# VH-VL binders against Type II restriction enzyme TaqI (taqIR), part 21

Target 1, 262 residues: Type II restriction enzyme TaqI (taqIR), of Thermus aquaticus (p14386)
Amino acid sequence: ASTQAQKALETFERFLASLDLESYQQKYRPIKTVEQDLPRELNPLPDLYEHYWKALEDNPSFLGFEEFFDHWWEKRLRPLDEFIRKYFWGCSYAFVRLGLEARLYRTAVSIWTQFHFCYRWNASCELPLEAAPELDAQGIDALIHTSGSSTGIQIKKETYRSEAKSENRFLRKQRGTALIEIPYTLQTPEELEEKAKRARVNGETYRLWAKVAHHLDRLENGFVIFRESYVKSIELFLQKNAPTLSGLIRWDRVAQEALTAP
Key: E = the ipSAE of ESMFold2; O = the ipSAE of OpenDDE; V2 = 0.75 times the mean of E and O plus 0.25 times the DockQ between their complexes.

## First folded at step 7 (VH-VL; framework fv_remtolumab_arm2)

Design c9 (from c1 with heavy chain H99E; at its last look DockQ between E and O 0.01; V2 from the best seeds 0.00; counts 0 for: pae E 20.4 > 2, placed apart)
Fold by ESMFold2, look of step 8:
Structure c9 (fold): chain C 262 residues (1-262), chain A 119 residues (1-119), chain B 107 residues (1-107)
Amino acid sequence: as target 1 above (262 residues)
Amino acid sequence: EVQLVQSGAEVKKPGSSVKVSCKASGGTFDSYAIGWVRQAPGQGLEWMGRIIPIFGIANYAQKFQGRVTITADESTTTAYMELSGLTSDDTAVYYCAREYDYYEGFDYWGQGTTVTVSS
Amino acid sequence: EIVLTQSPDFQSVTPKEKVTITCRASQSIGSYLHWYQQKPDQPPKLLIKYASQSFSGVPSRFSGSGSGTDFTLTINGLEAEDAGTYYCHQSSSYPLTFGPGTKVDIK
């Protein structure tokens, strides 16, 4: 691990810990969010990478969410006006702005969690990791490079559903490669173990999630992050299995084979 | 717009090595991979390896492992292929080629560098 | 290693006729198959990427089709300038490989 990568991780974790999650939940939970499909010009993903994925900087700093949202809004006044006029005739700009703010906050939390995995990886692991908005457009959150191959990863929260019909774009485009699911949960191991005891069926699934949760940590404000043991376990899993991996490697196999290994 | 310019033809003796350069212009050097493909007289195309310049990651065909080294110098936007232990079977035209987005084939090719290995 | 084969090896064709060139992969490569044209003493030129997508500036008479293991390049209405050798190429897995080529000549 480099001193630069360790400093970046520590700075990013300090940023995450500074978030007043309770205040944001109170502010956004009761708000009817903007649910319409956003046109390409309003996509926040490039801005989120610009401001929060700074793996190559010597001493990165990270915007608070409010400043990030103001920046996103101010860059897009014309396409925002067009979007609001099309879908929200008769609503105040303040109402629509708050709805978009709530939506972008939820997107940001998801992306920040994804980035924590990547920052932890850079600080703790030897295999190179690549993350960029262009890769996200291909259907992966990051690429991890092994000798002679690359493996895609997707960071998946417990509540995410499996792909139903279509094959992932990365897998379709680059057959003979692998995409692994990196699971995480907002529940504690204790909560999951209690659910496993009460479950008539699927108790073993709750126990598997509890094992995943043991490799996660919670900042003082409640933000869930990845422990060093998590990324080291995934690195070992890839070093052992990458030559034989192909297609989609689902979260439960990853959890069983990587996150229960001593 | 995008252009790949290779170094000139070379005549080499068996057992020596050759280093071919490939200078890229007309785009960002960090946005693509550079592959090396050779073609013996009257023969088809043979992939030797590739490099991703921004990461310095090179992959080689097994046939050339241990004999080929592919490098890149981002400050000069130039890729290099060095092949050692030359034999007459290495007489060929050597091409560099660009692969945008890592997946979509070789969209731009250098003019080729003829390497002749003779005693 | 994925082996690509092409058929036919050589084809002599009257102008304006339809040319069909087949490429077969030794295992499934999805749509990661590309077609090139090479004229004598020139580098190859990309015609079709990702099995069926025309590259910029390629005449509409060139088209590609197929997926998995069987792929076809079609020249619908051959022109004199189309004489040359056509190669398929897979980008599905390392090492990257090319087909042996199909030479197309004008009668």
Scores: ipSAE 0.000, ipTM 0.388, lowest interface PAE 20.4, mean pLDDT 84
Fold by ESMFold2-Fast, scan of step 7:
Structure c9 (fold): chain C 262 residues (1-262), chain A 119 residues (1-119), chain B 107 residues (1-107)
Amino acid sequence: as target 1 above (262 residues)
Amino acid sequence: EVQLVQSGAEVKKPGSSVKVSCKASGGTFDSYAIGWVRQAPGQGLEWMGRIIPIFGIANYAQKFQGRVTITADESTTTAYMELSGLTSDDTAVYYCAREYDYYEGFDYWGQGTTVTVSS
Amino acid sequence: EIVLTQSPDFQSVTPKEKVTITCRASQSIGSYLHWYQQKPDQPPKLLIKYASQSFSGVPSRFSGSGSGTDFTLTINGLEAEDAGTYYCHQSSSYPLTFGPGTKVDIK
C-alpha cells in the first residue's frame, strides 16, 4: 500500500518491459555457458543489488543490461584478468568476453525475476520482507517476517528433478525455521497443458506447473512477472501456517495449498 | 587479411615523448590483443606491453611502468604506444603485433617505426 | 622475470642440412613457447606457436618440440631463404620475454 513501494514496482516493471528479450535470446542462445564458478570478487550480485534494488530516488532509471555489464567489467579488470588467465588459456578474446556476457545476462534475468517478487511483495503485502545480498550466502533470496518467526524464501524456476538434494544452508544454520519455494515458469499454461497431454511420466507435474503459470503475468515483451493475487495468496498462506511450518516447503505443496484459483 | 600499418619514423630530443600509432585492418580489434615490441640497433627483441581492446585491459613490462602508456581507439581501429622521458637508450625500431588468442604469441606484425633519440 | 637462453648464438650451415636451435627457460613455461624468424630490416614472422604447432603457411621443414624448460626448433633441410635470426618467446607470464636470438647463415 506504500506509494513509494508502488512507484518502485511501476518503475522496475517499465525497465523490465523495455528489455529486448528476443534480441538477447538470439544473441546468447548459441553461446556456451562459462561453466567455471565465478570467484567471490567477480560475484555480480552486489552490483545487481546496487543498480536494481537500491534505486530509491525521485526519478530512478535502471541501467540497461549492456551498460550494467560494462560497469561490472570495468570495476573488475584485475580479477577478470586472473580468472581468464587461469581458465581460458588459448581461447579467443571475443569468445571469452561474449561467454561471460551471456552468463551475466542469464544471472541478471534470474535476479530480476527475484527482485520483481520482492518489489511486488512490498507494494501489495503487509508482512515485512527483507532482501539483501548477504542472504544469498545463506541460500535464500529473501526473508519474510511473521509474528514471532521468520520464513526464508527461494524463488524456484520450473523443475522436474526428483533426486535427493543436500539440505539448504539456511535450514542447516536456522533450526526450527521454514524455507518456502516460490515457483515460477517461463512457459504458458497452454504449453504446459499440451505437454501434460503428451507426457508418459511427468503428466501430473506438468499440470501443476500449468497451475503455477495461471498465477503469473507477462509484460508486453514476454517477461514473466508475479501477479498481486500471487503474493497475496502466499502472504495468506504464511499468516495461517507459519507458526507450524518447518523445514523445506517444496514448490508443489505451495502450488497445491497456497496458490488460489486464477 | 590482417594488416597492421604503423606511423612514420620519428627523431626526438632527450626528455621528450613519442606516440607511435598502429592501424589494424581485417577486424583485429574484434578478437585480438595488440602488443608492442622494440628492437635497438643490432640487438634482440624486447616486449613493452599489450592491450586487449575489447576487455579494456593493458599490461606493461615493469621496466617501462610509469613511462609507457598503451591505448586503443576502437572507432579508428588504431592502437597507440606513448613513451615519455626519452633517452638515447630508447633509440630502436618499435613494432606492434597481434596476439590472436590469450598466450598464443604474435602472428602478424606491423612494418616497424624507427625512433631516434638524439640531441 | 623468466629468462630465455638460446644455443647456439650463431651457426653457418650447408644447404640441405638439418639445423637444431635450443631454447631454455629459467623456470617451467608449459607449452607457452613460440618461435620467430627475422630477416634484416624486416619484422619478425611467426613460425611455431605453442612449442610444436606450425603457423599457417610455414614450410613443413620447420618443426618445434619440447615442454617445461627445454625447447627445440628444427629445420630439416635448410634452404637459402631460411637465413636469418631465430627467436624464442615465452607467453607464460608477465613480462613476456624473448631469447637473445640465434643467427643462421648459409655457407
Scores: ipSAE 0.071, ipTM 0.571, lowest interface PAE 5.3, mean pLDDT 86
Fold by OpenDDE, look of step 8:
Structure c9 (fold): chain C 262 residues (1-262), chain A 119 residues (1-119), chain B 107 residues (1-107)
Amino acid sequence: as target 1 above (262 residues)
Amino acid sequence: EVQLVQSGAEVKKPGSSVKVSCKASGGTFDSYAIGWVRQAPGQGLEWMGRIIPIFGIANYAQKFQGRVTITADESTTTAYMELSGLTSDDTAVYYCAREYDYYEGFDYWGQGTTVTVSS
Amino acid sequence: EIVLTQSPDFQSVTPKEKVTITCRASQSIGSYLHWYQQKPDQPPKLLIKYASQSFSGVPSRFSGSGSGTDFTLTINGLEAEDAGTYYCHQSSSYPLTFGPGTKVDIK
C-alpha cells in the first residue's frame, strides 16, 4: 500500500468522524419532499467526486456538507429553476431547499460510504480500483481490475425489502462481466445475533449479516466504515475466483464465501 | 399581516452611497425572497435584484452589477440594499418587495424610500 | 432579457366601462406573468398572478388571461378607485422585468 493511499484514507476518515450525524439525521430524516429522479444537470455525483474523491492528492481537504450543498446549489441555479418549475412550482424557498438538502445529504452519505470502501481498498489491497462518476452512471460503485478481467462492485445496504432491481446497466452493457454486491449494515454484530436467535424463518440471513458486521467499524459519531479485513477478504476472493465469475454475485454469496478472514 | 417597512428618505451627494433597509414582519422570513425595485420620477418600475435570505444568495440586474449590494439579516428579519457611486440618475423611489413562492411575483411591498441625489 | 410591451400607453375611460390592457413578451414566458396596480404616491399592488389567478382581496371585476407571449388584463366595469397605472411583470427568467405601464384615467 502506498503511503499516499494510507494518508488519503486517514484524512477521509477524519472527515467522516467530524460529521454531526445525529444532527443531520434529526434534521433530514423526516424530509422526503424531493423523491423524483434528478436530471443529469442536477446530479450531485460529479460534484461529490470532485470534492470527496481525491485519491491522488497528497493533502486532500474535504468540504463540510453545508458548504458542499451551497456550492452545488449556486452552480446549478438555472437547472434548479427548471426543476423547481416542473415539480415544485408555487412552493416556498424554504420548503424546496430543505427537500433538496435532505436528498443531497442522503446521497452524500451513500457516496461517502462508497468512497470509504475505495479509500480503504487503495490503502490495503494490491488490485487496482477505478472509481469515476461514469461508472456510477452505469450502476456500479467501482471497478476492480484482475489479471485479464474487470469486476464491478456495488455496495448494498441491508434491506429487507426485495426491491425488484431492474437489470443492472453495467451487466447489460458488458456481457460476461461480474458484478459483486458488497454488503453493508448499520447494525452491530450483537444486534444481528440477537435477531438471529429470535428469528423463526430468517435466522441464517441475520447470521450472515452478523458476519458482515464483524468486518465493519463504527466511528465515534456513529459512521460505519469498512475494516481492512473486509477489503482484503474481497481481494482474496477475486484473486481466486475472478476468471470464473460472471453475472451478479449476490451479497449472501459474498458473505459466505468471501468474508472469511477474521 | 405581512408588512414591509422601509427606512426613511435619503438625500445624497453624487459619488456617495446609500443603504436602505426593509424590515419584514408578519411572516416567516426564511420562506421568501426580498426583491428591490426602483422607480424614477414619472417612470416605470425597474428591478434591481433580490436576495433569498435562507440561502444567503443575491442576484442583481446587470445594470447595477458591482454597484449594488443586497443583504439580509435573519435575526432582525431585515433586508438591505446598498447602492454606491450615486448619480442624479439614481434619484428614485426604492421599493422592497416580497416574493413568497418561486416565480410568484411580488405580493407585498414596502412603502418606498425616496432617494434624492443632488449636488 | 425578456422585454415586455403594453398597449395602450394611456386610456381614459368612463366609469362602468370595460377596460382591456394587453401585455406582450418578447419570448414565451408561459404563465409567469403578473399584473400590478399602482396609484400615485403608493407602491404597486399585486392584482393577478400567474396570468389569471386573482390575488387575495382583489375585486372580481379584475381578471387576467393569456399564456406564452400575449396577455390581457380586463377590468369589467371600471370604478373611480381604479384610476392608476397598471404594469405587467414577468418572473419567467432573470433579470425580472416590467412592462412600461398603462395609465388609466377616469373621464
Scores: ipSAE 0.189, ipTM 0.681, lowest interface PAE 2.1, mean pLDDT 91
ESMFold2 (binder alone), look of step 8: mean pLDDT 90; pTM 0.927

Design s31 (from a2 with heavy chain G105A)
Fold by ESMFold2-Fast, scan of step 7:
Formats: structure tokens, sequence, C-alpha cells
Structure s31 (fold): chain C 262 residues (1-262), chain A 119 residues (1-119), chain B 107 residues (1-107)
């Protein structure tokens, strides 16, 4: 932990707290997501890293979402025009632009949550963490270095779906390494516990997500963030188990074995 | 060959406004952003703003926000820069210039329009 | 706003000499730096784009290098027609900004 990492976390949290989440939800909720996959030239991930993960000498400053979207759109005009003409002929640019804006907002929220984990980790933990857009191509969000090994990190939003049949690319290419899913949920513990009581199926899963929710905090605007105790629990789990960790460590195992009661 | 041709010199009184035109020929007008850069006598280059005709978007330097308006007319392939609330500090040569690939370097420049603000 | 500084402010050079002009950015701009030449009573002309890529029709004696915050324009063998003011320009973020210029004169 460093004073610089603490300042970076504080600056990033001020940015997150400044987001008008309710207005964004009202604006984008009714908008259908653009379904066509974005080509490499339109991938917003490098831009999100540039604007929200970059280190500055003094103090990080972050763009608001509309400013970020306008900057990305302006920077990508030619490939955007080609993409729109190819896949959305007959649609107005205003309509497609709003659809892409909604899509980038949903992507940005997910990536900001991942970045908060990383900023919190750097401010609170001793094990080194590496985050870079190149890691996304490997199927991980971050890499944490333990004595003699490295563990892949994937930030995992609440899900009730069956596990993927295909092995993660990171695990496939780096045999004998571990990948840990770091769970988070946008629901409150109270909401999830009520769902568990009423559930005819998935009752146990709702209770596990409620346990995860107990280890999360919220900013004034409702943005979900990771507590210092959460990342310290993960660090302790990695230090304790590093010699025996291999393969996928699923979110439910993390919830049961790594996270401690408040 | 790409060419940007600007309107002629203007002499204006303090408090008035000026509108400078920039007519583009050669190439695809709607495929490029047009920026405006001014230069006071004996001074360096100062960016004012730009317009992207195909998406109807304009961006301005904060210093000029509220005083400058940049527009484009695709039918006549002409960009315009209007600056209001003129003072003697606005005496300068005003250039339009085309952005290479929308947002990068300025690859072609107009000849410049001299605006003199004098009482 | 990203501030660009140039050195030297002025240089008087004998024909065929090597001229080096530096441009420093107040924060990292990657390779989004461009170089222009301006002669008296004329608009600027693009010489180098993206720190090191020559614009079409620009003589090979002009070259650029650098990344991040430190950039250099080099003229290998100055010719009489190269007299003018040279400006760097960043396109990494809005507002776009220019350096203050370096005037190159010939003896």
Amino acid sequence: as target 1 above (262 residues)
Amino acid sequence: EVQLVQSGAEVKKPGSSVKVSCKASGGTFDSYAIGWVRQAPGQGLEWMGRIIPIFGTANYAQKFQGRVTITADESTTTAYMELSGLTSDDTAVYYCARHYDYYEAFDYWGQGTTVTVSS
Amino acid sequence: EIVLTQSPDFQSVTPKEKVTITCRASQSIGSSLHWYQQKPDQPPKLLIKYASQSFSGVPSRFSGSGSGTDFTLTINGLEAEDAGTYYCHQSSSLPLTFGPGTKVDIK
C-alpha cells in the first residue's frame, strides 16, 4: 500500500460518486443494445484503460461518461461510419449512436467496477497486482503475484446461469495456474435474502449472493464498491492457499471459503 | 487536389460579430473534420474549435465557449466560424484547416482571413 | 489543458547544417504529436504526423522522433527554403494545443 495508491483510489471513488446513475438508468434502460460485435478498431477497452486506469504524476482526473463517449466517437469516426453503413443500413445515425451509447455505458460500468477492485487492491494489499487491456484477450481482468506463482483474476457479476462448457483461455494456455472469480452483486443483502426465502429453486444460490452482498459497500449514488476487508480477505486466501491453487476457483467457493463474515 | 478557400478580410467594431467562411473543394467534404485556428500578429497558433459534418458535432476550446459557433453546409461544402463579442484581442488571422482522419493532424489549410477589430 | 513547450525559441543556421527542435508535453500524449512549418504571410504546412511519419511530398531531410512527453524534429542538411517557424501540435486530448514555435533563419 502507498499514499499514491490511496490518493488514486480516493480520486476514482469521487469520480464514481459523481455519476448520475438514476438518470443514466432512465435514459439507457429502454434502449436495446447494439447486438453486432464491435470490430477491434471500435473496442472501447483501450480507451477505458487510458481514461480511467492511467497513472498521472500528481492526481488522476477522469472524464464523465458523456465526455468519454463523445471522445471515443470522435476518435473512431471512420471505422464507426464503416460499421454503421455495413450493419445498420436504413437506420438513422442518431438511433445507432444512442444504441452504441447505451452499450458503451453498460461496458463502462462493468469496467469501472473492475477498476475499483484494482484501485482498492493497490491501496490496501501488499501482493502486487497487474492490470492492462492486453489481459482481456487472455480472459482475465487482472493478475496477482504471490510468492513463486501468479493467479488470474476475473471480476464476476451475479449470475444464476449454468457454467460455460469451454475452458477459460488463460487456464487453457497456462496449465497449472489458477483463475479466481471475484464476485459482486448490485442487489442488497436484504433483497437477496427475501428472494432466497421465496425461492422454489436457487434458494442456496440466493443465500450465497446475499453473503457476497454483505461484504460490499455503496457510494452515495448507489454505485457498488469493494470494501477494504473484502480485498484483504482475498489476499489472505491467496497467501494461505497459493501452493495448492490450480484451475478455476469459482465465485461460490470464493464466497464460502475466502470471504469472512462482517 | 484538396483546397480550402476562405472569405475576405474584415474590419469590425468592438462588440460586433464576424462570420468567416471556408469553402472546401476536392475530396469528400463530409468525411473530414474542419478545424479553426487563429494567429494574432507576431504570435503563435491557437485552436478555437472543430466540426464533424457527417455527425453534426462541434467542439470548442473553453476560452471561446459561448462566443464561437462553428457550422457546416454539406450542399455548398462550406464551413463557417462565427465569433461574437469582438474586442481588440480578437485581431488575428483566422485559418480553417482539414483534420487528417477526423481527429489528428491538420493536413490542408485555408489561406487565412484577416480580422481587424478597431474603433 | 496539455501545454507544449519548444526549444530553442530561435536558431540561425548555416546551409547544410543539422537542425534539432524539441517539443515537450506537460503530460503523456503517446505518439499524437504533429509538426508544421509556417513561412511569413502563409498558412502552416504539415511536415510530420504521429511523431515520426512524413506527410506526402515532404522532403526526406525532415524527420521526427519521440513518444510520451519528449519529441524531436530534425532537419538533416538545412536548405534555404526551410527558413520559417516550426510548431508542434498535440491531438491526444481536447482542447488541441500548439507549441509556441521555433523560428529558424538562414545565415
Scores: ipSAE 0.000, ipTM 0.389, lowest interface PAE 15.3, mean pLDDT 84

Design s33 (from a2 with light chain S32W)
Fold by ESMFold2-Fast, scan of step 7:
Structure s33 (fold): chain C 262 residues (1-262), chain A 119 residues (1-119), chain B 107 residues (1-107)
Amino acid sequence: as target 1 above (262 residues)
Amino acid sequence: EVQLVQSGAEVKKPGSSVKVSCKASGGTFDSYAIGWVRQAPGQGLEWMGRIIPIFGTANYAQKFQGRVTITADESTTTAYMELSGLTSDDTAVYYCARHYDYYEGFDYWGQGTTVTVSS
Amino acid sequence: EIVLTQSPDFQSVTPKEKVTITCRASQSIGSWLHWYQQKPDQPPKLLIKYASQSFSGVPSRFSGSGSGTDFTLTINGLEAEDAGTYYCHQSSSLPLTFGPGTKVDIK
């Protein structure tokens, strides 16, 4: 909780609020996603961290998405040429470029939501938080340090699917540590509560997501952000429980035990 | 430039313990992990364990669990590996090495410390 | 634990020839594989990280490829200074493991 961290959060929120989400949704939603896995050379995460996390070390403002995409494209011409030749033989340059642009936009939105949690945490909480692109490769988005332990953080968008088929890489490589899922939803509490009332299945799950939604805010353009009270609730949960936490702490347990209604 | 400097050669008797040091310079100590890898004469590389200061944790290979302790001193940027219950099978060159990307592969290696266990 | 096997065990090569070293993992490790070179009485040196990414300062004749369980290190035009033992190493899961090594000598 420093003045500098508070200014970083405010600057990032102004950037998020400046995004023309409606225009981006109109432009990218109808575009088929490039579903082919990107090779490591095309991974946009280091670039996203450089421009939206580390940028405030050198620059008080952030790149617009189109400018970000142009920088990423120009930096990766050779591996892009190889990727396109292998998987999109005979497709037009414009078609493939737009498909990758749409994919990177969807990735960027998810990563910006993760960064907002981190900026909010640094502005509001006392426990140190580390974030770096190398951590994403392990299936975590951040690391929070408590006295005598560290907890992995994974920002978890609303889901109704069954549990993962394999153990998270962070937990496989850091035995005796905990990984906590930090839930968020793009739906309003009212939307989720209405779905719960009409649900033939998943009614309780909709109500848990409604509880999560009560701890979130929304910028004027519709971008969902974390409340100060949300991160403080997580901090209190970690301070009380960190020495006894191990393994995966799933989002539903976090919603039930860490977050307070409403 | 990143450099890892290890303590000097040791000659030990069976049943004793050895503690090897690894002084790191030229990088931020907290932003990387230090692993320990040994090599018996004429044999391959064997991972023993690592310390990850940013996580506050150490990990050990099961073969060495209970005999090896890896620690770090942030104030002196020095990592230590202590191996107890030495036998002749522990005669080897012991290397410290810095993990890149916190805990992936090893980019920089110490010069090695020869430990000879003989009666 | 993940077991790595390398082939060949030993190769004697004339200068300028192509050398291919294979590393196979007992289970899928994605691209979490790294290659090292070790010369006599020296510590290992990193050559390739993440199966295919060259470490800084490593000559362009060294390249890596593969994913999952099958990996290859290629030296395209062996030089005299390349004599040594080459090891693959996986960082996919604990415990970390190394291959048994491939010794490359100059004829």
Scores: ipSAE 0.123, ipTM 0.682, lowest interface PAE 7.3, mean pLDDT 87

Design s35 (from a2 with light chain L94W)
Fold by ESMFold2-Fast, scan of step 7:
Structure s35 (fold): chain C 262 residues (1-262), chain A 119 residues (1-119), chain B 107 residues (1-107)
Amino acid sequence: as target 1 above (262 residues)
Amino acid sequence: EVQLVQSGAEVKKPGSSVKVSCKASGGTFDSYAIGWVRQAPGQGLEWMGRIIPIFGTANYAQKFQGRVTITADESTTTAYMELSGLTSDDTAVYYCARHYDYYEGFDYWGQGTTVTVSS
Amino acid sequence: EIVLTQSPDFQSVTPKEKVTITCRASQSIGSSLHWYQQKPDQPPKLLIKYASQSFSGVPSRFSGSGSGTDFTLTINGLEAEDAGTYYCHQSSSWPLTFGPGTKVDIK
């Protein structure tokens, strides 16, 4: 952890706190996500890294979401025209643009949460962290380096829906390495504990997520962020165990093992 | 049900070291971190550091770095806090306490161990 | 490090009166604030965790509120057994820190 990294975290948190989340939610919540897969040329991830991860070195102020979307749109005019013409023939320009805007907003919120983890890590922890858009192709969000090894990090929003068993591509391509799945939730511990009391079949799941929620904080506008204690717990786990780690490690399962309550 | 039982009072000479024990019950070693907090006579509470027995890793407040060592023995479910280079400023009651959610507050506290550093 | 300040330093209260203790943090700590009660020659006891969640077995007259930098502990109807020193504690950042304490005695 460095003074520069601490300043970077503080600057990013001020940006996150400045977002009008309620206004965005009212605008985008009723808009269904565009189902058609975006081609490589329209992938917003490189742009998100440029403006929100690398931006601190070039310019300390971060773009608001509308400004970011306008920049992405203008930079991608030719592939956007081709994409819209191919998949949304007969649809109004306004309809398609709003649909893509809603999609990029949901992606941006997820990526900003992941970036907060990385900024918090750099400000609070000693182990080096690497984040780059190329890591997405491997199914990871970041790499944490220990003596003689690297551990993959995947930051995932908790969901109540049953997911099909899918093998992570990082583990499949990098046998003998470890991947830590780091959960977060947008629900408060109180909300989750109440759901656990009412639950017929998922009581233990809600209690586990409530424990995860205790390691998270919220900015004044409600944006969920990672506490110093959360990233420090992961660093300590890696410092103790990294030489012996392999395969998928679910952080919520580690928390479950650490807690007496089922 | 949860109990943290600390070792008895110590009287030490300046320059010596003291090692205080904290025996944990109620599954503490499997699920929680153990922190150490001291209190000088008539003064407030000061956090010294903590250990997660499962991971065997300890962290210390910068003020005590180099003088304090916190360890845990899983076979006896006992945590230890050793403080070296004692001076009269180290005269205090030393508490072990159980961290809920590993790094948060303290839900159960030991009874305290009085350490007196004689002039 | 995050500095916690408490107000008032000392309060002498008649039984059944309302006691309000304030804790202020030098920077935002979200809801990572906990309240303890300490009686003479005893270890501290947890009262409130995460700003507003009562710990098990704590009487309902104790309540906590606040977020960010400003937090309050309220004792609604002080009883004789509540005499003691009250400490706030932040767990948002290391080193973990405590407030200087508020001493509550009974008239």
Scores: ipSAE 0.000, ipTM 0.385, lowest interface PAE 21.5, mean pLDDT 82

Design s6 (from a2 with heavy chain A33T)
Fold by ESMFold2-Fast, scan of step 7:
Parts: sequence; structure tokens; C-alpha cells
Structure s6 (fold): chain C 262 residues (1-262), chain A 119 residues (1-119), chain B 107 residues (1-107)
Amino acid sequence: as target 1 above (262 residues)
Amino acid sequence: EVQLVQSGAEVKKPGSSVKVSCKASGGTFDSYTIGWVRQAPGQGLEWMGRIIPIFGTANYAQKFQGRVTITADESTTTAYMELSGLTSDDTAVYYCARHYDYYEGFDYWGQGTTVTVSS
Amino acid sequence: EIVLTQSPDFQSVTPKEKVTITCRASQSIGSSLHWYQQKPDQPPKLLIKYASQSFSGVPSRFSGSGSGTDFTLTINGLEAEDAGTYYCHQSSSLPLTFGPGTKVDIK
């Protein structure tokens, strides 16, 4: 891992630790989420990459969330005006702006967690990792290279769904390639173990998420981050198994087989 | 899985009002955006308006502005369309339908509610 | 408001033949055009979203194409169950509008 990668990780973690998560949650919690994507012209992903993915910079600096939101809004005044007039006429602009702010905050938190995995990987691991906005169009968050092959990475927040999903775009386009889900949870091991004890259904799943939580860390403000040992466990799993891996390696298999070291 | 179930047929006198309900059920992982579309006998589809409950906003076609009110109860996932000042020209089947991708097309439709306006 | 026009108004077709329905918008709507099928005494059913994307469970004989102002719905090999009225719909701007419909009947 390079000294530049280590400095980038440390700077990014200082940024994450500076976020007033409690204040943001109180402000945005009452605003219901919409699962549907924003129109292409309002997609914040390119801006999030521009302002928060700086792995190659010697002295990276990161905008606070409100500054980021203001920059995104200012860059998109015309398409935002068109969007608001078209879909929210009769609403106050202040109300719509708050709704979009809440939406972007939730997206940013997920992307920051994804970027932390990538920063941690670059600082701790030897296998090359690529992260770029164009990979999102392929349905993956990053690409890790092993000898003679590449594995897609998808950061996976805690889930209890058992429904069959359509095959991922990346796997559909590149048959024989592996896609690995990298699990994380915002709950503590203690919270999840207590839920497992009280659960009539999903007890085993709660216990498995508790195992995942044991491999995660938290910053002073409570922001969940990936441990050095976590990414090194994934690297070892890929080094051992990459020639035999194909298709989707789901989060539960990763938790059981890759995250085996305490 | 996802179903929209509408209230039953209504027969109304000219000058009265009608309120049709549309209850969404079967997997409510997303916020519902509900539109209302009517169809007079032997005629095409006519959009009346929609409600986006998450923002508390409703949009109406100009033809119905002032006569139609679309509301929603988010806790029960039920949308309502109330049309006032009824005339014989309002005799139609009234459909509710769910928007996909927030405000694009309609993926699931209610069974329709027949409203007949006659003396 | 964006006006949608459909051609033809009515078409009577022999089974297994190709049906082509055209929808034209009074101004550009990008790809925000959707196609529905309606059978007598039934609600409309989504066939094609975003001009060319098939909705789940829709038979492969249905396809859509076009962008901007000119759009086409094609049924390659009409089946008996395909008799009905077909509507285009634009979601580009309020008010939302539908085409007048094309009635397809079996000879």
C-alpha cells in the first residue's frame, strides 16, 4: 500500500468523522424515501466522485455535505427549475429543496461508505483496485484485479430479503466473471445479537449480521467504516479462490467464508 | 403482487359530487405516486391528475382544475379522487394507476370505477 | 400541452401478420413514451416503457422504437389475444397526455 494511499484514507476518515450525523438524521428522518432514481440530468453520482473520490491526490480536501449540496444545486439550476415546475408545481421550492437535500444525503452516505472501502483497500491491500463512475453503469462499485482475472465489487447494506433478484448487469455482460457482495451494517454487534435472541424468524440472519458487525469499526461520530483486517480477509479470500469464482458471491457466503478471522 | 383496488360503481345526479377510492396492497416497498385517468364510453384515455404523497403535492389537468381534488392517506396507502359539479359529460370509467420511476408511465392499474351521471 | 397523434385509427389484420402503429408528438419528448393495450371492459395494460423497453411478462412479439417525436409499436405475428385498442402516452411534461388510440381487430 502506498504512503499517498494511507494519507488519502486518513484525510477521508477525518472528513467522515467531522460529519454531524445526529443532526442530519434528525433533519432528514421525517422525509420519506423514494426508491426511484433521479432523472439522468440530476444524477449526483458524477459530483460525488468529483468531490469525494481523490485517491490520486497528494493533499485531498473534501467538501462538507451542505457545501456539496449547494454546489450540486448551483450547477443544475435550469434542469432543477424544469424538474420542479414539471413535477412539483403547487409545492413550495423550500419543501422540494429539503426533499432533494434529504435524498442526496442518503445517497452520499452510501457512496461515502463505498469510497471508504476503496480508500481502505488501497491503503492496506496489494491487489489493484479500480473505482470509476462508469462502473456504476455496469452495476458494480469497484473492480479488483487478481492474476489473470478481475472480480466485481458491490457494497451491500444489511438486508433481510430472500427474494430472487435478476442477474446483475455486470454478470450478464461478462459471463464467467465473479461479483462479490461486501456486507456492512449500521447496527452494533450487541444490537444484532439482542435481536437474534428475541427473533422468532430471521434469528440466524441476525446472528450472521452480528458477525459482519464484529469486522467493522466506527469513527467518533458513529460513522461505520471497514477495518484493515476486513479488507485483508477479502484479499486473502480472492487470492485463494479467484480461479474458481464465478457468478454472484452473495453477502452471506462472504460473511461465512471470507470473514472467518475475528 | 402489487394490486390497486377501487371502490364500487356510483350513480349520481347532475350537480352532485363523487369520491372514488384506490387502495394499494401487496408489497409496499416504494412510495406510491398515483394518477387518475378516465374513459368515457367508447372514447380514449384522459389524464385527470396525480398525487405524489411523499411531497404532499397534487397536479391536475387544466380541464378539471377547480372541480377535482386528489388526496392520499399514506398510512393506509389509499388515494382518493373527488370530482364535483357533475354533468352527464362526466359519465365514464375512472381508473387509478401507479407511476413507475416516480412520475413516468403507469405499471399497475386499478380495475376501474364506473360513474354514471343521470337524472 | 403535448398532443399525441396515432396512425392508423383502425386496422383489421389476418392472424400471424405484422402490425405497425405510429405515434407522433407535437414536440420532442425524448424517450418518455409508453405503450398500453386495452381490451374491452378491462383496464389498460403496460406493454412498452421508455419507447423501446418491454415490460415484464409481455410477449416478445411486441416491440417499440423511436425517439423525439416519432415512435412505433410493432407486433410481429399478431395472435388472437392481441385484439384490442393500443394507446401511446407521454410522461415528458404536464399535463400527461395519451394518443387517441388505435383499434386492432382480427379478420
Scores: ipSAE 0.007, ipTM 0.391, lowest interface PAE 11.9, mean pLDDT 85

